# Ledger of designs, part 12: VHH binders against Probable cyclic nucleotide phosphodiesterase syc0937_d

Target 1, 255 residues: Probable cyclic nucleotide phosphodiesterase syc0937_d, of Synechococcus sp. (p05675)
Amino acid sequence: MVEDFAGDAMTLSIAQITDLHLLVDPQAALRGCVTTPRAAAVFGNLKQRSPDLLLLSGDLSEDGSPASYERLRDWVEELGCPAIAIAGNHDQPERLTEICGRSPFMGEPVYSIQGWRIIALDSYQPKRIDGRLRGDQLDWLDQRLGEDSSPTLLMLHHPPVLIGVTKMDAIGLKDGPEFLEVIAHHQQVRLVLSGHAHQAFIQGRGLTTFLGCPATAMQFDQPELPAGWRSLELEPDGSWRSQIHWVDTDSIHFA
Short names: E, the ipSAE of ESMFold2; O, the ipSAE of OpenDDE; V2, 0.75 times the mean of E and O plus 0.25 times the DockQ between their complexes.

## First folded at step 4 (VHH)

Design s7 (framework vhh_nb_b201; at its last look DockQ between E and O 0.01; V2 from the best seeds 0.00; counts 0 for: pae O 10.8 > 2, placed apart)
Fold by OpenDDE, look of step 5:
Structure s7 (fold): chain B 255 residues (1-255), chain A 119 residues (1-119)
Amino acid sequence: as target 1 above (255 residues)
Amino acid sequence: QVQLQESGGGLVQAGGSLRLSCAASGFTFSKYAMGWYRQAPGKEREFVATIWSGGSTYYADSVKGRFTISRDNAKNTVYLQMNSLKPEDTAVYYCAARPYWSGYEFDYWGQGTQVTVSS
């Protein structure tokens, strides 16, 4: 199903957050990282930015608890913009959908917004750390891309490209090569967003740019870095800008 | 708390004019499409006009050329200038709001204001 959001030809402001790893206890730490205050600080910054759309690219919860998702829901509601959330390997997908499956969350996989097509993909595998686009998702994607030539942003949790970190590459999207094969035939794909890697990266293939996003939780390889998020500005003509943002430590607070 | 409050309704003679206002609060006004609907006695609620966040406007065929929808984001207000009013324009007029990212029904509705056009 495709949801078309008719609107004016305006710049679309997007915020991407990923790998929140929220816990049932908001004061609990994951490997020394207090994930809840870090995420809260990011949401504080997002309120100031007032994005048009929030993209949550998985690992939203660490323990899959209802409380973790409810907290996220509350933050998103306070932010006051629509959100698209996908599951990472730490999420409980059914609970995520249950708690974060209605307004302002949007549950469809395909959207047309301000001249762009946004497609959310599911790379979750039960009881696995690595990802795959299960079922007929690759064929489905190919078909979706074949029916609309609008500039397109794809989002999935697991990076579909090798980022050059052996440990991370071992647990990325296992059918990445197949994914890349599909999108290679569709020039309208401008952006592929992912999480999971807990670090920013950028790669280009043709007209497609692959963007990694830092985590609101701990950063891999650079644990000294604070919580991060990514902004995107999408223009109706298919042009775009992006920037990484780091949370101000003085802005850490609970929502 | 979301609020939409209509004003400007009343009794007017055919051929006359009214200007409706809708004051909005409790949401980011600039990110919402605003609309006007009307419901006459014994009839279904019908679309009148809408203005998107960027200023694009759409009108029902029955009011095109006579009604003008506009908005002032600084005042969080949407207006409906109604000219050349006809008795068939008699209805309760409702203000409505929906975010630009929604293709569904309006999320919020006002209580309505009565417009009566006499022959």
Scores: ipSAE 0.007, ipTM 0.252, lowest interface PAE 10.8, mean pLDDT 91
Fold by ESMFold2, look of step 5:
Structure s7 (fold): chain B 255 residues (1-255), chain A 119 residues (1-119)
Amino acid sequence: as target 1 above (255 residues)
Amino acid sequence: QVQLQESGGGLVQAGGSLRLSCAASGFTFSKYAMGWYRQAPGKEREFVATIWSGGSTYYADSVKGRFTISRDNAKNTVYLQMNSLKPEDTAVYYCAARPYWSGYEFDYWGQGTQVTVSS
């Protein structure tokens, strides 16, 4: 019998990008980094990968400008895979919603695909750098996790765990302990992805692994590192693999 | 500007039904989550129901099974069908709109409609 390609495509390929810090002027620099060409180079890499799902975990725009979101929208539309975008502390959530709130961007906080659930959380706080999920969102999350035991990936902008960098930990998720208490009751939560810290990190807690994704823009831990992004391969049985990719963009130096 | 206009409130006997409507303008309705909240005298405003832009719904435990939230994107309107009403459902009901991933500053609110359940 001819092998079923639907079965061969059961591995879920995810790309996570974060902290793009796009600006209205595509040649503008932030902290010596011309952010737009770096993000563009990452999207070139993603086109070759053809991921099944793109996760954009916040700080997509530095200045919240319509033009920066329109550029992001165009790149994601060209890539053509479903995308889930959340706001980071630099974003303007209304503009992100208005400009990027159409196919292939998702309009739902829960996405079920190939045996996994992907749940997006909103930690944005107006005019603040740190994050908060708030009690009503945490109650909602608890209910969603109690209804379905499928392997689950959560995404939020602000790391919900201390990463051991004092300045970043001071501006992380303010109700991180409350979040951790919620997910402690739900063993199916295998992965929690975040951005914000501009560096890769990995922490385990029970069966849950917390993954920080490096920025496409500047990295705070090693400023010489180029644009970064994360790939994930998720299996229907709940197993997974993750890899950080670095995209050399040395032609974009700025003084 | 953003406007949310509730209607359909009123006085009803316990066990009865009401349908609230909220007409929205000033934003791309189909891209926003819509919700209902209520506030009884002397109490904090409390969550009732949410419907996301993709159609998924979520309810407070106190109304689950009795209330149904729905939306009509062609009419920019969100509804709350309230059945089996109880005196404890008496409150001012507020329509709310949020960008999908919004925080505190981006929530839009209507002026509210009174629902009074007697007996």
Scores: ipSAE 0.146, ipTM 0.582, lowest interface PAE 5.9, mean pLDDT 88
Fold by ESMFold2-Fast, scan of step 4:
Structure s7 (fold): chain B 255 residues (1-255), chain A 119 residues (1-119)
Amino acid sequence: as target 1 above (255 residues)
Amino acid sequence: QVQLQESGGGLVQAGGSLRLSCAASGFTFSKYAMGWYRQAPGKEREFVATIWSGGSTYYADSVKGRFTISRDNAKNTVYLQMNSLKPEDTAVYYCAARPYWSGYEFDYWGQGTQVTVSS
């Protein structure tokens, strides 16, 4: 759990990873990509950087197997930082909850960290590829945002904005317009992070920036690209910096 | 297998109080969000309250300030304390459970307990 002490706020260092598509067999391939070594290489990079908070924005497992979630859990425990995870459309939310629903994984949708609020949203729909937040969650979000004006970062799996890729836009957040209407009334929402698209994007809307994160598994738009992840540096005054990191999966084995 | 069993319903006069309980089994209770819904005859099921694994709560506007949801993880039980009851609170009350990250309405439901508030 990352604690935020009154008067002690400093830069919050965040890592976002997404779309790991882990399979029960660590040597299994998805679309010609062996996903486990790519995720492992990213965790190697994260360990060297020691982020304050890890955000896992969905599609963590491809097959929902216990072994895939146990592997993820073990990597996060070894990294040793607090983690906030949400389900993507490939995940099994019950299994994710049963295996990963303990420290260092956070069990609440709202967190106050170093002067910022982080809110995790759930867009998962059983047996569907596209996402929805639904009216009850949107009303809840509106109430949460109304109670605290701190700079706010929202995370959801499905992009709430059109990214200009017809096939991806067909399976995005179905109630995106309703979501955008809610956040338009809350000027403190600075950042909205998502996965799903297997590519980086950036879009500004009012005072909010929408950021898509590349997958650790494979990139749909540019398949030649390696595993990717996003860093964010959040300042107590609400300013922020972010960049994409590309990770070589090549390693020299000495034994 | 997830099982939820409600108790504590009954007949009460307007302005009275009732405490509903829901005993849960078949899952790691402390890791799940718990909620209460209600359904009056001829009406759709409506949301009443939820409590997340860490204790955060959220209430429907119609019950805010009158109802309190709470949980006891050691006993695998969620409660709904209902104060200042009104005739319009008359309904079958359902306990519900879902994984923290489920994007749908609550997946697991009890059989319900009847609450009747007389004028």
Scores: ipSAE 0.437, ipTM 0.738, lowest interface PAE 3.0, mean pLDDT 89
ESMFold2 (binder alone), look of step 5: mean pLDDT 86; pTM 0.875

Design s8 (framework vhh_nb_b201)
Fold by ESMFold2-Fast, scan of step 4:
Structure s8 (fold): chain B 255 residues (1-255), chain A 119 residues (1-119)
Amino acid sequence: as target 1 above (255 residues)
Amino acid sequence: QVQLQESGGGLVQAGGSLRLSCAASGFTFRSYAMGWYRQAPGKEREFVATIYSGGSTYYADSVKGRFTISRDNAKNTVYLQMNSLKPEDTAVYYCAATPHWSGIKFDYWGQGTQVTVSS
């Protein structure tokens, strides 16, 4: 009977990584930052932590190259962790799906795991930096949330809330107000995870907590900060805890 | 004591083929990721292809489908088979090696071999 265990046997351990901005050349720089070693250092940290599930919340590739996605897929395969990936505005969604839409990557938008529901949303817009879920996806989300009252974690690339950073708020989720209206009718939505902002944030609204994840590539307005990722521990009763982890690129050891 | 020695460069006509070889010594070759980079006159060094210790291969879009990277661990050699060569493939080609399984940083470089593709 697993009900006799306190947390560990029933706890879902999740890692979120975001905004990797991988380039075909592993030594290439974006805004003076060589992105591949930073992402690799985070994967080294993840290997030591052994999460149950990896969430990749967009901007995984900067150039959309097959080489960048194949490198990501290889790292996830080496980690040995199931993964859910969504596109950010820099990604090429068709290529991401082609290369990273197969095992160990999970292809469905909805998963029920350890008493929680995890729903991945697509905010990508062709040839645009800002995001949009669109009415069809918002209606779909409303229907999915109406079918099951389990504690729910939503993941999307673009922050659906204003974070108080003018440059980022100008390119966030364009239909954020419509999204917030949908989730306000569903008390089971406990967590909303996003990338895009290249910084950590936390914002509470009703029973929902909105969490921004730092990039593995670079942090906006604080380029001296290392690569970051978020851990989450989800309990079957809907309680959760979360922590940001900072990873020095000098810590890359896979042997 | 890590040494990388490229060979197989030369002059070839557009549409032709060349096979570059890189002989490696001074390290446990099979445990290293191997790569090829190139540098054309007046341009920065650019990535061409990499092969990891496990055999996974990755290519720049400009060469995908035309170039093939391979390795022979018994001979401590990495190869770049270049087919359907174009004048824009003209460059000095460099062999690179790294102990990092992810290929995140290439620590060792050869001296390069010149490839010239005539129109």
Scores: ipSAE 0.000, ipTM 0.282, lowest interface PAE 13.1, mean pLDDT 87

Design s9 (framework vhh_nb_b201; at its last look DockQ between E and O 0.01; V2 from the best seeds 0.00; counts 0 for: pae O 13.4 > 2, placed apart)
Fold by ESMFold2-Fast, scan of step 4:
Structure s9 (fold): chain B 255 residues (1-255), chain A 120 residues (1-120)
Amino acid sequence: as target 1 above (255 residues)
Amino acid sequence: QVQLQESGGGLVQAGGSLRLSCAASGFTFSKYAMGWYRQAPGKEREFVATIYSGGSTYYADSVKGRFTISRDNAKNTVYLQMNSLKPEDTAVYYCAAKPYWSGLPKFDYWGQGTQVTVSS
């Protein structure tokens, strides 16, 4: 066996970006942070890594403007890999759909890739900051998980677990306990990815690992930190590796 | 302005078939998930079927193998073909649309409904 071929051909390389908070004006600042250059720097970093799949876990636009979604669409089209996007509480879902609802964005909530299943969930609530999946979607998820035992990655915008930050835990996933009960009955759920918290976290429960992703915009508890994103390497046997990457807007060579 | 208009409801005998149609306007139909829900007298509205922009379909267990959802993007229309109808399928059937494609839709747009009555 040639060692260079062992394991490499079957590894699924994923990039997660979240909480871009793009504004109509590319020079506009949110909380002292000019968000467009930070997202652009992350896309530059992604282009060098050539992921197989891009996951966009919500709060892609701050103001829901057409210009913000067109900018996002153009970056994703230039990157050229398949993309799965969900809305965060700041997004305008109709505008996101009208502008970004075409290749390379995927139009399905369930994807089978290299032996893994990826399921994108919708926690968006109109005119609310907190999230909710609702009983119908929880029943739907239970059915999807019952039909296929492949190692599964779930993505939703709002963290379904308490992260120990009072302000964030107050606006997380309101039916988190019901969600956790559903996935506890499905041992194939290996990973649950979320945004919203503007910080990295890792929490294990049973066989499932819950991963929070830093924002490309700003980090709430450590605003001095640069734009962040998460890489994931998924193996056909259900094992995985993940790492946070920090990208300076003016110098991607410095930590 | 999003508009959804159902048609094709009526009275059918048990074991019969019926096709519902939903004409949509006011949005880029091909980019939206479309769904059907039903509500029987004195019951909550329940999920029946959904079809996503990429063509994948999902059904409630009670209708799997009997109902088929389909779409015609050129005509901005979603269909529900109902076969082997049972008296328990009697309900008002609602067409729905979701502005994005993730998860099971929490539908934002609804039609006015069409009555389906299945006699024993």
Scores: ipSAE 0.521, ipTM 0.786, lowest interface PAE 2.2, mean pLDDT 89
Fold by OpenDDE, look of step 5:
Structure s9 (fold): chain B 255 residues (1-255), chain A 120 residues (1-120)
Amino acid sequence: as target 1 above (255 residues)
Amino acid sequence: QVQLQESGGGLVQAGGSLRLSCAASGFTFSKYAMGWYRQAPGKEREFVATIYSGGSTYYADSVKGRFTISRDNAKNTVYLQMNSLKPEDTAVYYCAAKPYWSGLPKFDYWGQGTQVTVSS
């Protein structure tokens, strides 16, 4: 099913957040990182930006607890924009869907918004850290891309490209090469967003740009960095801009 | 051949205004994001403003509220209206262009620049 958002051909402002790793206890730390206050700070920053759409690219919860997802839901509701959430390897997908699968969350995998097509992909594998889309979903993606030529943004949790960090590349999208092959046949794919890597990166292949996003939680290999998020501005003609934002998390407060 | 030609620079007193123009040729203008950069003596070139093919704009913090970037696709021209000019705005201003399909934080084409001098 495709969900269409009709409106004027305007710039679409998107915020991407990823790898929140929220815990049942909002005061708990993951590897010394107080994930809840950091995420809260990011949402505070997002309120100032008023994005049209929020993309959550997985690892939203660390422990899969209802409380973690409910907290996220409350933040998203307060933000007041639609959101698309996908699961990472730390998420409990069924609970995520249960709590974050209704307004303001959107539960469809395909959207048409202001001239762009947005497709959410599921790379989650039970009891695995790495990801796979699997053949059926790859075929599905190929079909979806074949039916519409609009500029397209894809989102998945696991990076489908090698980012040059051995330990991260080892736990990326295992069928990345197959994914890339599918993408290579569809030139309308302009952006591929991912999480999981806990760091920003940028790679280009043809007209497609692969973007990694820093985490609201800890940054890998750069633990000194604060919580981060990515903004996107999508134009109806397929042009886009993106920027990484770092949020001052020195002052710990709860939303 | 791609060409970007800046004009409109000059000497102006602090608090004054200038309007820069950049005439573009050699590429499909409407498919390009256009930008302005500036370089003061002894300093690195810095971002000033960008206008994307769809019309969205972005400004450096130092010029927000004072500068306005705009474009006329029919004339293949990008403009920079500079108001409330300050001495620290003194620089060579460069026009830049990149295609909409480029997601890299760099521009592909540059003009030769136009001098803007703001006297105190």
Scores: ipSAE 0.000, ipTM 0.224, lowest interface PAE 13.4, mean pLDDT 91
Fold by ESMFold2, look of step 5:
Structure s9 (fold): chain B 255 residues (1-255), chain A 120 residues (1-120)
Amino acid sequence: as target 1 above (255 residues)
Amino acid sequence: QVQLQESGGGLVQAGGSLRLSCAASGFTFSKYAMGWYRQAPGKEREFVATIYSGGSTYYADSVKGRFTISRDNAKNTVYLQMNSLKPEDTAVYYCAAKPYWSGLPKFDYWGQGTQVTVSS
């Protein structure tokens, strides 16, 4: 039997960025961090990397301003990479949709590509810092996972597991146990990506790995660290690799 | 004020085709994902297809390859082209809409429905 290796062997290159905390004033600082230049430097990195898909896992704007979302939109358009964006607790979801609701931003929560399914989940709660997926979304997720056993990557803003940081765990995903119960029935869920915590973390549970991505803005665990982002390489057989990248933007770590 | 109005239903022989239309008003059509659902007598309402504002589409396994969802933003209309119809496709078909930014599975607006009957 002859196999068509090119059609079934392509590696999917993904970039995850999160917690950009953009402000209306591109020179404004948040907690001593001038967030816009840091995000811009990460986009410069992404351009050189040329990923197949960009995942934006929330807290894209600090103030929810149209100008901050327009800046993000322009950067993503210049990169030319398909993107999936979700809202974090600092975002204004309606404005995010109105300004970033066009190509190359994708408008669907489920995306099939190169043997994988990418599912975006909405943990945003109006006027709250913590997250919740809610029963109807969890039922929807259970149904989507029951339809297809392809290797699956889930993305949400709030970590669905305790990460061992008291302050962050207090404002994480409130229905995390319910979420974990749903995915426990579906062995194809290989990756669960999140932001919110402004730090890298990794936890395994069965065949599922939970990955926290550092912020492009300030990091909470090691404030001296610069802007960070995550690369992933996904194989059609469900295997994957991941790396954290740090991007120097003249942070406290270098000056 | 929001209105979704389906049309194009009717009686069709097995193996035949129908095209459903759903005219929308009362919201900015290009900012909404549009979907089709169906409900057979005594059955739960089930997902058929969704088309997002950017044009990406999703289908239930039972209709993949036979049904095509499309949209015309200039006419504020979503369509469902149904080919190779089977008796089990018999149902009331509903048009639905939800905002693009919503990750929730709940659709905010629903049409009145149009009957599709596929005879053997």
Scores: ipSAE 0.000, ipTM 0.186, lowest interface PAE 11.1, mean pLDDT 86
ESMFold2 (binder alone), look of step 5: mean pLDDT 85; pTM 0.865

## First folded at step 6 (VHH; framework vhh_nb_b201)

Design t1 (from s5 with Y101W L104F; at its last look DockQ between E and O 0.01; V2 from the best seeds 0.00; counts 0 for: pae E 16.9 > 2, SAP .738 > .668, placed apart)
Fold by OpenDDE, look of step 6:
Structure t1 (fold): chain B 255 residues (1-255), chain A 119 residues (1-119)
Amino acid sequence: as target 1 above (255 residues)
Amino acid sequence: QVQLQESGGGLVQAGGSLRLSCAASGFTFSRYAMGWYRQAPGKEREFVATIYSGGSTYYADSVKGRFTISRDNAKNTVYLQMNSLKPEDTAVYYCAATPYWSGFKFNYWGQGTQVTVSS
């Protein structure tokens, strides 16, 4: 059973956070970036916003440690909204599922919420940096999109489009073209969210908009920028708004 | 240690039925999506059916309406009821366990059970 969040025809408020790269040691730094305090600051900011849904688009952990996922779980529980979490290339999917596979985390790949359909996709490849959905999942996606015409948001870790950064494009979704071909036949797909790139971007193809999200960890193109996240407001009629938010280091709190 | 053990395969005549079972151990069964795949000789392994932790089921078009996947979390077992079997259903059927967010890529696999459908 697809968990239908029966909600009134109201605006759905979504927060996307990505590329947290949490470590077992909360004081440890990744490439000079103390990832845990940065992520904590973002969660602190989210508590003030009270989103209806939290989307975690991968690279939640850097080392795949239980402690990193437990910390994330605790933050999400404190936030008090449902969450959808997918794995990035740095994650340990088994451990992610074991620790973050129950309330408030959702346990299905497809959701209906306030007139929108949300589909979580898995682009993770074991022992690889780049992503791939593969034919079976693409077929699955095509079938899912064929059975429901509701405005749809797709989420995967690896960007399925080229973003114009050579090194990032080299490690994106390898079957991106195939993915694009599938969704081209489904006009209800309005948004495709991704992480991995550690930067915001926006691209449009037809009625579909591809959105990249800044990391709570370091930004790759602009390392001077603080932790970031993306807000979305989804309307029942399929319209939407989005904004990038930056969280000042001075607002860092440990949960 | 993750273990998946398939059973119930065999020889059946076209139009017949089989019920496959997969007993799982070594992980929190209720948190995983369970699925069935099959591989015919000389072909790639293909998706057959999946049942997610929340109970949602999905099927390949080729088996939709004929096959039914179900799970018993108390027994850590996933089932595949196969009705109206066709010769083209002949394959080794594999049980798979995947994180609930994963569709098809990160899976634990069983050893497989042979299903042969004679014309």
Scores: ipSAE 0.028, ipTM 0.472, lowest interface PAE 3.8, mean pLDDT 90
Fold by ESMFold2, look of step 6:
Structure t1 (fold): chain B 255 residues (1-255), chain A 119 residues (1-119)
Amino acid sequence: as target 1 above (255 residues)
Amino acid sequence: QVQLQESGGGLVQAGGSLRLSCAASGFTFSRYAMGWYRQAPGKEREFVATIYSGGSTYYADSVKGRFTISRDNAKNTVYLQMNSLKPEDTAVYYCAATPYWSGFKFNYWGQGTQVTVSS
């Protein structure tokens, strides 16, 4: 038979999880949601899927405690999957970087894999709920995108587009228009992933698709929905597929 | 209740064109992704095209360059312009809709409209 060296090895399987809101006490609840078991169930789902890359798009800890970040680190290490983590508005960025800042976590904001570039952006603002990228990061991004035309996925915590939910739009990315102007000049940007809104959304603008990921914790649009996460399959030609997965934590009780 | 009604199907010669329409009601149309699927006799339903709320489009390889999906949010209508039709395009074409928060799983389906392409 003929060898196939260019087959499925070129497809990139990505998992996105977001808004885990882990607490120091793994049995503690946040607004009626015991967040640690919900995140653990999602990690069980990820282990079965065996993604090539894990994207953690912020609000990983609710209380910023070292124990919550150590728990996340241990789960990611057990999964054995390279990971890119960014801070959300609830995180403590220095602790996240210290505890989740080495293998398998990526320490650089730009990562090239299987024909794609993955670029992590920092929209965190100290002591604020809303996000901002700032002019220096936007200039840096423009330069990075100008250097390479490979299909590109961007990740940030705060949605850079209005999603049609007044409360979430009020605390989104404050320099979203400036961000949108930068990426409008770079058609290789196929995907922009975000969290923060605790709900799925999809919005297109030119050749770029903006994807919001539901939380592993509570969902704001439909509070009865279980933990959620997003899968992506990326092809070297820039095409992609995406699916939302819902994970029932009651199943981990005795199954 | 959510309703999707396809129209514009019919018989056409190979190389010809048809334009399908899908009128939607019972939901906030501008917040939904809309799509077209088709099912040929003896085959399972297959993806044709999707258009997202922001206007991005995606096509199956078999129709890329020949078919164009579009939407008119003021009329709550999605369209499929089908050019350079081939006998292999013969199928029942279904309109589909999904909330933006549920990803690519389509939750609502129309009754379908027949497209027949003769050689």
Scores: ipSAE 0.000, ipTM 0.119, lowest interface PAE 16.9, mean pLDDT 85
ESMFold2 (binder alone), look of step 6: mean pLDDT 88; pTM 0.901

